# VH-VL binders against NAD kinase (nadK): the designs that were tried, part 129

Target 1, 268 residues: NAD kinase (nadK), of Syntrophomonas wolfei subsp. wolfei (q0aze0)
Amino acid sequence: MKIILVNNRFKENTEKKAQEIAGQLSALNVEVIIDNGLDEPYAGTVDFIMVLGGDGTMLRAARRYGQRAIPVLGVNMGTVGFLSNIEINELAEYLPLILREEYSLEARMMLEVAVFQQQSLLTRVFCLNELLLRSNSPRMLSFALEISGQKLEPYRGDGLIVSTTTGSTAYSLSAGGPIADPQLDAFIVTPVASHIINKRPLVVSPEREISLHLLEEREAIIGIDGQIKMDFGAENRVLIKRAPHPLLMVNLKAKPFFTSIDRSLQRQ
Below, E stands for the ipSAE of ESMFold2; O stands for the ipSAE of OpenDDE; V2 stands for 0.75 times the mean of E and O plus 0.25 times the DockQ between their complexes.

## First folded at step 9 (VH-VL)

Design M117 (from M1 with light chain K94R; framework fv_oberotatug; at its last fold request DockQ between E and O 0.61; V2 from the best seeds 0.00; counts 0 for: pae E 4.0 > 2)
Fold by ESMFold2, look of step 10:
Structure M117 (fold): chain C 268 residues (1-268), chain A 124 residues (1-124), chain B 107 residues (1-107)
Amino acid sequence: as target 1 above (268 residues)
Amino acid sequence: EVQLVESGGGLVKPGGSLRLSCAASGFTFSNAWMSWVRQAPGKGLEWVGRIKSKIDGGTTDYAAPVQGRFTISRDDSKNTLYLQMNSLKTEDTAVYYCTTHPRYSGYFLAFDIWGQGTLVTVSS
Amino acid sequence: DVQMTQSPSSLSASVGDRVTITCRASQSISRWLSWYQQRPGKAPNLLIYKASNLESGVPSRFSGSGSGTDFTLTISTLQPEDFATYYCQQSYDRPWTFGQGTKVEIK
């Protein structure tokens, strides 16, 4: 069996804990690859991904590995968020279940984001929480939103968030979007400081295709999960679809979403 | 009302075959891991096999005495679990229970819901 | 295979008695242990999962304890409906195995 341990070298000394866990797994004849974020994602075949850290580390793991249909377990090492399943001090108890594949999976929709310059694809990125389009200057943006070829009236404001249901408790929430059940597949489209009064958040079928482009020359950026940033101008457009594969999150311990909403939001 | 109802038990000769059914109602069958557990007359309980939900891979596992002879399957559109029993032996005589493992509970791998059982008798 | 041994195989008790049943695993199973009650002619019912957690609807007179290899089911004040056979079951390693049972009979 081969496992990737994902950590962030710059957060709460998670590197030492990853080495410790790798040693424990090696003693059980498990091959371990450590992904601390410094190198390219591991390209070889793996059976399981263990994320040591908070929601941010999980977001990176999802972008790197989420399209590979590999079980991903979130292990909390401090601040409890929405994406961890067990605490680090519980790992020894659950490790036999992991090795024996005695766990269930919860599918979480991801976004596929393609950014173009005119007709040329610049990049393709996968995203667990959200894409943010926002102004990078004192001036508001004027931009077009199309949903499966249906062109909405122009938007004007600071920007727009296109999130998954998993991302509904992240930036989308702060911008006025609804909290969504992460078991639903949907896009949540939330305006950011809209100058146009009647632009409300939209909940959109995951089968739709969402397109964004600027209607005038302005400095803008595309943000992905609050962790990747790209310049975006009038020569660019972005296309957003449901990713081909969901993130497969491991469930070893019950984490009831609805009874925990207040607790989880207070801890972010 | 959560309910499991087994059917298809009966008398069969050694070497024969029999197919058991388990009709489920009152819960989301497609999310459940399902097992068969048997109890020979006057004896204790013995796990026979398990099938995972489709989203969890749909894989099956069997106890050694039935490996290669028994096949567990499910039809989520009919909320029905099946046990195909081939090459039956007299030692397979038992009441057969279908039962669930909760998919998203803190007590998964326990058997939380049981049917009433169906008797299979293997004799010449 | 993990072998589960219950003690005693049977016991006689009166209504109101405190009853203790033990279950020993052939290797450490952490807390991955469940208890079941089976009344004559009926299917088993889950009482306790993960060693000490009561299943919904189970009376508080039932309790479970233990970890590793040694586990205990206790009925604090036996009631007429508690005369049954009790089984422990490990879910640590496949095949998932049961103890041989403990029959609780009226004295």
Scores: ipSAE 0.437, ipTM 0.756, lowest interface PAE 3.2, mean pLDDT 89
Fold by ESMFold2-Fast, scan of step 9:
Structure M117 (fold): chain C 268 residues (1-268), chain A 124 residues (1-124), chain B 107 residues (1-107)
Amino acid sequence: as target 1 above (268 residues)
Amino acid sequence: EVQLVESGGGLVKPGGSLRLSCAASGFTFSNAWMSWVRQAPGKGLEWVGRIKSKIDGGTTDYAAPVQGRFTISRDDSKNTLYLQMNSLKTEDTAVYYCTTHPRYSGYFLAFDIWGQGTLVTVSS
Amino acid sequence: DVQMTQSPSSLSASVGDRVTITCRASQSISRWLSWYQQRPGKAPNLLIYKASNLESGVPSRFSGSGSGTDFTLTISTLQPEDFATYYCQQSYDRPWTFGQGTKVEIK
């Protein structure tokens, strides 16, 4: 069995813990590949991905490996989050179950984001939470949104978020979007500080294709899961579709989404 | 109300075949891992095999005494679990229970819901 | 395979008694053990999972303890409905295996 351990190089505790866990797995005849974010994604076949860290580390793992249909387990290292299933101090106890494939899987939709300049594809990336279009200056954006070729009235404001249902509790929530059941497949389209009073969040079929472009030259950025930033100008167009494969998240124990989010939002 | 109801048991001769059914209601069957557990008259419980949900790969696992002779399958559209029993032996005589642990329950590896059982008698 | 051995195989008790049942695994199974109750003519019922966690709806007089190879089920104050056969089951490694059962009979 071959496992990728994904960790954050900038957290000294996480790197040391990854080495410790790699040693434990090697003693059990498991081959371990450590991904600390510095190198290109491992290109070989693997059986399982273990993410050591918070939601940010899971988002990076999802972008790098999420399209390979490999089970991904989030192991929390101390930060409260939505994407981990067990705590680091529980790992030793659950490890035999992981090695015997005694776990359930939850499919989480992902976005496929393609950025064009004219007709030329500049880049294609995948993400778990959202794409954010935002102004990178004090000036408001004017931009066009198309859904399956249907042109909506122009948007004017600070930007727009196109989110998965998993991303509904991330930046989309902060911008006023709804909380969505992550078992549903849908795009959530949430305006950011719209200057147009009647622009509402939209819930859109995941079979739709969403397109964005600027209507006038402005300094703008496309953000992916809050981790990748790309300059975006009037000659650019972004195309968003449901990714071919969902992220397969590992459940070793129940994590009730609605009671968890409710308690998180009600705490004082 | 959460229920599992087994059917299809009866008397069969050694070497014969029999198919058991388990009708599920009151929970999301398609998300559940399903098992068969048997109990010979006056004896203890013995795990027969398991089928995972389709999202978890839909794979099957069997106890050694039934491997190669029994096949577990499911029809999620009918909320029904099946056990196809071939090449039956007298030692297969038992009450057969279907059991489950629905996904998103607190613990995936315990048998928390059980049917009432169906008797299979393999006798000449 | 992991073999599960229960002791005693049977015991006689009176309502109000404290009853203790032991289960031993042939190898370490951490805490991956469940306890079941089976009343005569009925299907088994889950009492305890992961060695010490009480299943929802199960009376608090039932408790479990142990880790590794030695596990205990305790009924603090036996009630009439508790006369039944009790089984432990390991979920550490396939095939999943049960103990032979402990019958709790009226004294």
Scores: ipSAE 0.640, ipTM 0.831, lowest interface PAE 1.7, mean pLDDT 89
Fold by OpenDDE, fold request of step 11:
Structure M117 (fold): chain C 268 residues (1-268), chain A 124 residues (1-124), chain B 107 residues (1-107)
Amino acid sequence: as target 1 above (268 residues)
Amino acid sequence: EVQLVESGGGLVKPGGSLRLSCAASGFTFSNAWMSWVRQAPGKGLEWVGRIKSKIDGGTTDYAAPVQGRFTISRDDSKNTLYLQMNSLKTEDTAVYYCTTHPRYSGYFLAFDIWGQGTLVTVSS
Amino acid sequence: DVQMTQSPSSLSASVGDRVTITCRASQSISRWLSWYQQRPGKAPNLLIYKASNLESGVPSRFSGSGSGTDFTLTISTLQPEDFATYYCQQSYDRPWTFGQGTKVEIK
């Protein structure tokens, strides 16, 4: 068995824990690769990915490995989030089961985000939460939104979020998007400060494609999962599709999503 | 409400074959692990085997006494679990229960729901 | 295989009694142990999972404890409907194995 431990090199505790777990796994004749984000993603075949940290680390892991159909376990290390399944102190108890493949999987839809310069592909990114298009100035953007070839009325506002259902509890939520069942596949298109008062978010079939481009010569930015940022201009286009493969999140422990969300919201 | 209903039990001679079915309702069957557990008359419970969901690989595991003779399968389109029993022995005589391990319930390592069972009698 | 041994194999008790059943594993199984109740002529019902978690709908008079190799099922105040056979089951390793059962009979 080969396992990747994904941690955050900027979080020393996760690094130490990764080393510790690596030692334990090695003692059990498990091959271990540690990915702290310093190097490129491991290109070889692996059987299991263990994410040590919080949601941010999971998002990075998803972008790096999510298209390989590998089980990904989120192990929370004292952070608040929605993407971890067990706590670090529970890992020892679950480790034998993990090694024996006594776990279930939950498929989470990911986004395929393609950014073009005219007709040339600049970059393609897979992400678990969302794509954000927003103005890089105090002025509103004017951009075209097209869904499956249907051209909507020109959009004006600070920006737009295209989120997965997983991402519905992330930035989309802060922007007024709906909370979606993570077990449901769908796009959530959430406006960010639209010029239209009370512009409603859209829930869009995962079978559809979403395209965005600016209608004016204005500077904007594309954000991916709050971690990747790139400039976006009038000559750029962005195409959003459902990723061809979902992230396979390991489920070792039942987490009542809606109860947790309700509790979380009440605390705010 | 989750419900499991076994069928197909009966009397067979040693060396014979029998196919049990378990009809599931009240939950997303395709997402659930399923097991068979048997109980000989007046005896305790014995795990027979398990089949995982398709997303989890759809793999099967068996207890040693039935390994090579019994086969667990599933038809998700019919919400049905099967137990094909070949080369039956007298010691296979038991009530056979199908059980579920709901995917999102946290009970995938326990038998949370049981059917009523179906009796299999292997006798000359 | 992990062997599960229950003690006692049978016991007699009266309504209102405190009943304790023990289950011992041949090796450490952490907390991967479940308890089941089987009434005569009925299918088993899950009582406790992961050593100490009460299954939904199960009366609070049932409780489980233990970790490693030694586990205990306790019925704080035995009720008439509690006369049944109880089984422990480990899910630490395949094959999943049950204890031989403990029959709780009326005194």
Scores: ipSAE 0.887, ipTM 0.943, lowest interface PAE 0.5, mean pLDDT 94
ESMFold2 (binder alone), look of step 10: mean pLDDT 92; pTM 0.946
OpenDDE, look of step 10: ipSAE 0.818; ipTM 0.903
ESMFold2, fold request of step 11: ipSAE 0.297, 0.333, 0.355; ipTM 0.710, 0.717, 0.731
ESMFold2 (binder alone), fold request of step 11: mean pLDDT 91, 92, 92; pTM 0.938, 0.945, 0.942
OpenDDE, fold request of step 11: ipSAE 0.885, 0.885; ipTM 0.943, 0.944

Design M28 (from M1 with heavy chain T60K; framework fv_oberotatug; at its last look DockQ between E and O 0.74; V2 from the best seeds 0.00; counts 0 for: pae E 3.8 > 2)
Fold by ESMFold2, look of step 10:
Structure M28 (fold): chain C 268 residues (1-268), chain A 124 residues (1-124), chain B 107 residues (1-107)
Amino acid sequence: as target 1 above (268 residues)
Amino acid sequence: EVQLVESGGGLVKPGGSLRLSCAASGFTFSNAWMSWVRQAPGKGLEWVGRIKSKIDGGTKDYAAPVQGRFTISRDDSKNTLYLQMNSLKTEDTAVYYCTTHPRYSGYFLAFDIWGQGTLVTVSS
Amino acid sequence: DVQMTQSPSSLSASVGDRVTITCRASQSISRWLSWYQQRPGKAPNLLIYKASNLESGVPSRFSGSGSGTDFTLTISTLQPEDFATYYCQQSYDKPWTFGQGTKVEIK
């Protein structure tokens, strides 16, 4: 069996713990690859991904490995988030189940984001939480949103968030979007500081294609999961679709989303 | 509200075949892991086999005494679990229960919901 | 295979008694143990999972304890509806195995 341990090298606690866990797994004849963010994503076949850290580390793992249909387990290292399933002090208890593949999976929709310059594809990236389009100057943006060929009335404001349901508790929430059940597949389209008061958040079928472009020249940025930044101008267009594969999140413990939602949000 | 109803039990001769069905209602069947557990008359409980949900790989596991003779399957469009029993032996005489595993992590290896059972008698 | 041994095989008790049933695994199973109640002529009913967690709807007079190889089910104040056979089950390693059962009879 081969697993990837994903950690954040800038948190000493996670780096040391990753090495300790790697040693324990090696003693059980498990081949371990540590991904601390420095190297290119491991390209070989892998059976399981263990994320040691918070939601940010999980987001990086999802972007790197989410399209490979590999089970991903979030292990909380002390800060409660939305994407961890077990605590680090419970890992020894659950390791036998992990090694025997006795766990369930929850599919979480991801976004496929394609950015174009004129007619040419510049880049394609996948994300778990959201794409953010925002102004990179003191002036507001005027931009167009198109959903499956249907052109909506122009937007004007600081920007727009296109989120998954998993991302509904991230930036989308802060911008006034709804909390969504992460088991739903949907896009959540949330305006950021809109000057047009009737531009409410939209919940959109996952089968739709979402297109964004600027209606006048402005300095703008595309943000991905709050971790990747790309310049975006009048010559660019972005196309957003449901990614071909969901993130397969491992469930070893019950996670009562609705009964704990206030507590979880207070800690975020 | 949540129910599992077995059917298809009966009397068969050794070497015969029988197909059990388990109709499920009141929960999302397609997400559930399902098992068969049997109980010989006057005896204890014995796990027979488990089938995982499709999203979890649809994997089938069997106890050694039935491996190669029994086939567990499911039809998610009909909310029905099946047990095809071939080459039956007198030792297979039992009440057969269909059961669910809890749908949430933490104890999905327990058996939380049980049907009423259906009796299979293998004798000449 | 992991063998589960219950003790006693049967016991007689009166309403109001405290009843304890033990279950021993042939190897450590951590806390991956469940307890079931089976009334005569009925299907089993899950009482306790992961050694000590009470299933929803189960009366609080039932409790479980233990880890590793030794586990206990306790009924603090036996009620008339508690006369049944009780089974432990390990879910640590396949095949998932049950104890032979403990029959609780009215004295």
Scores: ipSAE 0.390, ipTM 0.736, lowest interface PAE 3.8, mean pLDDT 89
Fold by OpenDDE, look of step 10:
Structure M28 (fold): chain C 268 residues (1-268), chain A 124 residues (1-124), chain B 107 residues (1-107)
Amino acid sequence: as target 1 above (268 residues)
Amino acid sequence: EVQLVESGGGLVKPGGSLRLSCAASGFTFSNAWMSWVRQAPGKGLEWVGRIKSKIDGGTKDYAAPVQGRFTISRDDSKNTLYLQMNSLKTEDTAVYYCTTHPRYSGYFLAFDIWGQGTLVTVSS
Amino acid sequence: DVQMTQSPSSLSASVGDRVTITCRASQSISRWLSWYQQRPGKAPNLLIYKASNLESGVPSRFSGSGSGTDFTLTISTLQPEDFATYYCQQSYDKPWTFGQGTKVEIK
């Protein structure tokens, strides 16, 4: 077995733990790669991904490796979040089962985000939570939303979020979006400070495609999972689809999502 | 209500074959790991084998006494689990239970739901 | 294979008694142990999972404890419906093995 450990290079405790776990795994004849912020994702094949840290680390891991259809385990290290399955102090107990592949998987829909300059593809990214289009100035944006070829009325506001159901408890929630069951596949389209005060979020089928572009020459940005930022202008378009592969999250311990929402959200 | 219902049990001669079925209802069958457990008359419980969910690879595992003779399969479209038993022996005589390991209940490594069982008697 | 040994094989008790059943594994299984109750002519019912977690719907008079190799099922106050056979089962490694069972009989 070959395992990649993903940790946060800015968190010393996660690095230390990654080294410890790597040592333990090596002693069990498991090949280990540590990604603590490599410039490029590890290009070799791996059998299992272990994420040490919080939701942010998981989001990074998902973007880097999620398209490979590899089991990804979130191991929480004292943070509050929605994406970790076990605690760091539980890892020793579950490690033998992991090595024997005695775990179940939960498929989480990801977004495929393609950003274009005219007809040229600038970048394509897979992400677990959301794409954010927002103004890069104190002025509102005017932008067009198209869903499967259906053009909605122009949006005016600070921006727009297109989120997965997983991302529904992230920025979308703060912007007034609904909380969605992670077992459901859907897009959540949440306006950010729309000039129409009662502009409602949309729940959209994962079979549809979402397109965004600016209607005016304004400075805007695209944000992905709150970690990637890129400039977005009138000559750019973004196309959002369901990713061809879901993130395969390891489920070693069932978590009651709905009964834990209040607790988790109160601590954030 | 979550329910498992076994069928297909009966009397068979040594060397014969039998196919058991387990009809599942009340839960998402396709997400569940499923197992067969048997109990010889007046004896304890014995794990026979397991099949994982499709998303988890659909891997099958068997106990040594039935390895090579028994085959577990599933039809998710029919919410049905199967146990094909070939080359049956007298020691295979038992009540055969269908059991489930629901993914989202925290019981995927325990037998959460059991059927009523179906009796298989192997005798000359 | 992991061998599971229950003790005792049988016991007699009265309603209201405290009953303790032990299960020993041939090697450490951490907390990957479940307890089942089986009444005569019925299928087993899950009581405890992962050594100490009470299954939903199971009376609080049932409790489980232990880790590693030694585990205990306790019935704090035995009720008439508790006369049955109890089994421990490990899910640490395949094949998943059961204890031989403990029959709780009425005194």
Scores: ipSAE 0.805, ipTM 0.897, lowest interface PAE 0.6, mean pLDDT 93
Fold by ESMFold2-Fast, scan of step 9:
Formats: C-alpha cells, sequence, structure tokens
Structure M28 (fold): chain C 268 residues (1-268), chain A 124 residues (1-124), chain B 107 residues (1-107)
C-alpha cells in the first residue's frame, strides 16, 4: 500500500509530525510519499491520501490530487474546519481501519477552470470551493456571463463568484449566496457588490458551462480557492465546468453538516 | 421508521439451496452497508457476510465456513438484500438476521438495526 | 481470527442489582467493540458501540468501558426488562466475531 502525506511545512511541528506518521506507516509495510507543497505533485500510483492540516491544506490537496479518484482523509491538527474528518490524536486509533479500507466515501464535485488569451489556453486548474473574478482597484468591472450558450445581460460591479456546493459556505456565503447541501451537485453563481440591483445569485445545473470575460479594460484578478491569484484582462476568457471526477473524501467519523453550519452562523 | 423484514427461510435437505431476502424501508438503502448474522438454536451469534454500498466499492466479505457456498447481493432499486445459500450443511441450521451498519462514525462497524430473522433448517 | 471470551457464561441477579459482564479479546482491538442485548425470542439490540458510547435510546443504566483486550458492560440498577443474553462483538478485523454470550437470569 502507498500513501501520500500532505502537510504544510510552515506550520509549527507539522513537518516533524508528518515524519513520525511516515515512520509508523513504514513499520506497517506502507510506502509513504511526503508532499509539503513545494515540489510537483507525486505522479505515481497511490492508494490513499492523508492531509495533515486545516481546510487550506485540504484545498491544496484537492487541487493536486482530486481528479485521480483516490480516497482523501483530512486530519485536523489545529483549527477546526469543514473539510477535516478526524483529529490528529485520533489517528492511531483509526489507522487499522484505514489500512483495512473500513471507511465510507463522500463524493464532492470540483470545478474545472480554463483560462484563455484569445484562442490560446493559458492554464487549466481544478478547485474544490470557487473561482472568484474581482476588481483589483476601486473601479467596478463590466463583464459578460454566458451559461451554456445563453448570453445574459452585462454585469456591472466588483465581480462574480462561481462556486461548488462545498464552496457555498466559503466566499460565496460572504457575498450573499445560499448555503447548499454539499451532497448536491450544482454551480452557485453569486455577484460581488453588483451595481445592477436585480442581479441575484443563481443555482444552475452542474452539466452547464459558464464563461466570463471583461467588456472593458480594468485591473482585475481571478482567484482560485483563495490560494491562486492571476491577472485577468479584456483579452482573457475563462471557461468553467464540472471537473471529470469528484474528490473522494473519507468518512471515519460523523460530521453533521447542518448542525455544524447552524452553530457557526450563531457565533458570527 | 427504519425496518428490515427477512423472508425465504424453510426446510431444506443437505446439499440443497435456498435464497433469503431482506426488504428494507425507512432509510436510504443504497447508502447502507448490509450484513447477514445467524444464530443456531440455543447458540450464540455468528457473522455470515457483508456487502458495502456501491459508492464504497460494493465489496463482499464472507466468514470462512460459508466462503464459496453463499453469495450476498443487493438490489438498490427494490431496497432488498439477498443471501443465496448453496451446498447447505446441517451446521447451517440457524435463524438468519438481516442487519445494517449505521452511516454514523464509531459504529458503522456495529450492527444497529436488525430484522426479526428467518429460520433455515437443514435436515434429512 | 480474533476470539472473544465472555465471563461469566451466566449469572443470577435480582431487580435493583449492579451487574458486570466481562469480555476478553485474544489480541488488542483498540476500542472497536460493541455490546448487544437479546431478549428470548427477539432479535439482538445494540446497546454500546466503540467500547463506551451509549446508543441513542438506550437507558443510562447501561455503560461500557475498556480498551485493548479487556472490556466490561455494567448495568447499574437491573430492571425486569434487562433479563436477557448479552453479547460483545469485535469490529477490529474480519471476520467480525461475537463472544459466546452471558445469560442474566432472575434469582
Amino acid sequence: as target 1 above (268 residues)
Amino acid sequence: EVQLVESGGGLVKPGGSLRLSCAASGFTFSNAWMSWVRQAPGKGLEWVGRIKSKIDGGTKDYAAPVQGRFTISRDDSKNTLYLQMNSLKTEDTAVYYCTTHPRYSGYFLAFDIWGQGTLVTVSS
Amino acid sequence: DVQMTQSPSSLSASVGDRVTITCRASQSISRWLSWYQQRPGKAPNLLIYKASNLESGVPSRFSGSGSGTDFTLTISTLQPEDFATYYCQQSYDKPWTFGQGTKVEIK
């Protein structure tokens, strides 16, 4: 069995803990690959991915490995989040279950984001939460949104978010989007500070393709999961669709979504 | 309410075959892991086999005494679990229970909901 | 296979008594152990999972403890409906195995 350990080397004690866990796994005849985020993603065949950290580390792991149909387990090492399943001090207890494949899987949709300059593909990335288009200056944007060939009336405002249902509780929520059951597959399209009063969040089929481009030159950026930032100009176009494979998240422990989000909102 | 109802038990001679059914209601059957557990008259409980949900791989596991003779299967469209029993032996005489593994952690490896059982008697 | 041995095989008790049943695994199973109650002629009922977690709807007089190889089920104040056979079950490794059972009989 081969396992990737994904960690954030810049968090206190996380690199040492990753080495300890790797040693424990090696003693059980498990081959371990450590991914600290600095090198290219491991290209070989693997059976399981353990993410040691918070939601940010899980988002990075999803971007790197989410399309390979490999089970991914989030192990919390500090701040409690939505994407981890067990705590680090529980790992030793659950490890025999992991090695015997005694766990359930939850499929979470991902976005495929392709950015073009004219007709040339500049980059393709996958993400778990959202794509954000926003102004990088005090000036509002004017931009076009097309959904499966249907051209909507132009948008004017600070930007737009295209989110998965998993991402509905991230940036989309802050911008006025709905809370969605992450077991549903859908795109949530949420305007950011729209100048046009009647622009509302849209919930659309995951079978649709969404495209965006600027109608006038402005300082704008594309943000991916709050971790990747790219300049975006009037010569650029972005195409968003459902990624070919969902992220397969491992459940060893119940995490009731609705009770958790309800408590989180009461504390805001 | 969650309910499991077994059927198909009866009298059969050694070497014969029998198929048990378990009708499920009150929960999302397609997401559940399902097991068969048997109990010989006046004896204790013995796990027979398990089938996982399709999303979790649909894997089937069997206890050694029944491996190669029994086949567990499911029909998610009918919310029904099956146990095909071949080459039956007198030692297979027991009440057969259909049971679920709950979707909640910590006890998804426990048996939380049980049917009333169906009696299989293997005798010449 | 992981062998589960219960002690005692049977006991006699009166309503109001404190009853303790023990279960021993042939190897360490961490906390992957459940307890079941079976009344005569009825299907088993889950009482406790993961050694010490009380199943929803089960009376608080039932409690479980232990880890590794030695586990106990305690009924703090026995009630008439508690006269039944109790089984432990390990979920650490397949095949999942049950103890032989402990009959709690009226004195």
Scores: ipSAE 0.657, ipTM 0.835, lowest interface PAE 1.5, mean pLDDT 89
ESMFold2 (binder alone), look of step 10: mean pLDDT 92; pTM 0.948

Design M89 (from M1 with heavy chain A110G F111M I113V; framework fv_oberotatug)
Fold by ESMFold2-Fast, scan of step 9:
Structure M89 (fold): chain C 268 residues (1-268), chain A 124 residues (1-124), chain B 107 residues (1-107)
Amino acid sequence: as target 1 above (268 residues)
Amino acid sequence: EVQLVESGGGLVKPGGSLRLSCAASGFTFSNAWMSWVRQAPGKGLEWVGRIKSKIDGGTTDYAAPVQGRFTISRDDSKNTLYLQMNSLKTEDTAVYYCTTHPRYSGYFLGMDVWGQGTLVTVSS
Amino acid sequence: DVQMTQSPSSLSASVGDRVTITCRASQSISRWLSWYQQRPGKAPNLLIYKASNLESGVPSRFSGSGSGTDFTLTISTLQPEDFATYYCQQSYDKPWTFGQGTKVEIK
């Protein structure tokens, strides 16, 4: 059995903990690969992915490995996260169940993001939460949104978010988007400071294709899961669709989404 | 209202076959792992076998006494669990219960929902 | 296979008594153990899961404890509806073995 340990490179203690866990797993005849984010993703076959950290570390793991149909477990290292399932002090108790595959899986949709320069594909990435198009200057953007070939009236504003249901509680929420059950598959399209009245968030079928391009040259960027940033100009186009495979998240204990989000909203 | 209702029990001669059904309602059956548990007259509970949800691989596991003779299957479109019992023996006489394992929310909680049971008697 | 040994096989008690039932696993199962109650002629119902967690709707007089190989179910003040057979079950590894049962009878 082979397991990837994904750790948070920004915290020194997570590297020591990852090495400690790797030693424990090796003693049980489990081959371990450590991914601290500095190298390219491991390309070999693997049976399980253990993410040691908060939601940010899980988002990185999802982008690197989410399309491979490998079970991914979030292990919280100190701060309460919404994408982790167990705490680090619970790992010893659950480890035998992990090794016997005594866990359930929860499918979470992902986005496939393809960025073009004119007719040429520049890059293709996957993400768990969202794509953000935003102005990189005080000037608002003028941009076109097309949904499955249907051209909407031009947008004027600071930008747009295209989110998964998992991402509904991330940037989309801050921009006025709805909270969505992460068990549903849907795109949530949330305007950022639109100057056109009645531009509301849209909830659309995950079978839709969404495209964005600028109508005027502006300084803009696209952000992916708040972690990847790239320049976006009038010569660029982005195409967003449902990724071929969902992220398979491991459930070893109850994931009470609605009570968790309710508590979070009470603290805001 | 979460319910499991078994049917299909009855009298069968040794060497015969019988198919039990378990109709589920009030929860998302397709996400649930399901088990069969039996209880011989005047005896304790004995786990028979389990089937995982399709997303979790849809695999089956069986207790040694029934392995090779019993088959568990599910039809998620009908919210129904099945137990196909072949080559029945007198010692298979028991009340058969269907039960959840775990709950439909996908955590290891134990068997929290049980049917009323259906009696299978193997006798000549 | 993980074997579950339950004791005693039966006990007699009066309403208001404190009752303890013990379950021992043949190997460490961490906290992966559930307790069930079965009234005569009825299906079992879950009381306790993961050694010490009380199932929703179960009266607070029921409690579970233990880890590793030794587990205990306690009924702090026995009520008339508690005269039943109790079973432990390990949730650690297949086959999901039950203890032999403890029948709690009226004195």
Scores: ipSAE 0.351, ipTM 0.686, lowest interface PAE 3.5, mean pLDDT 88

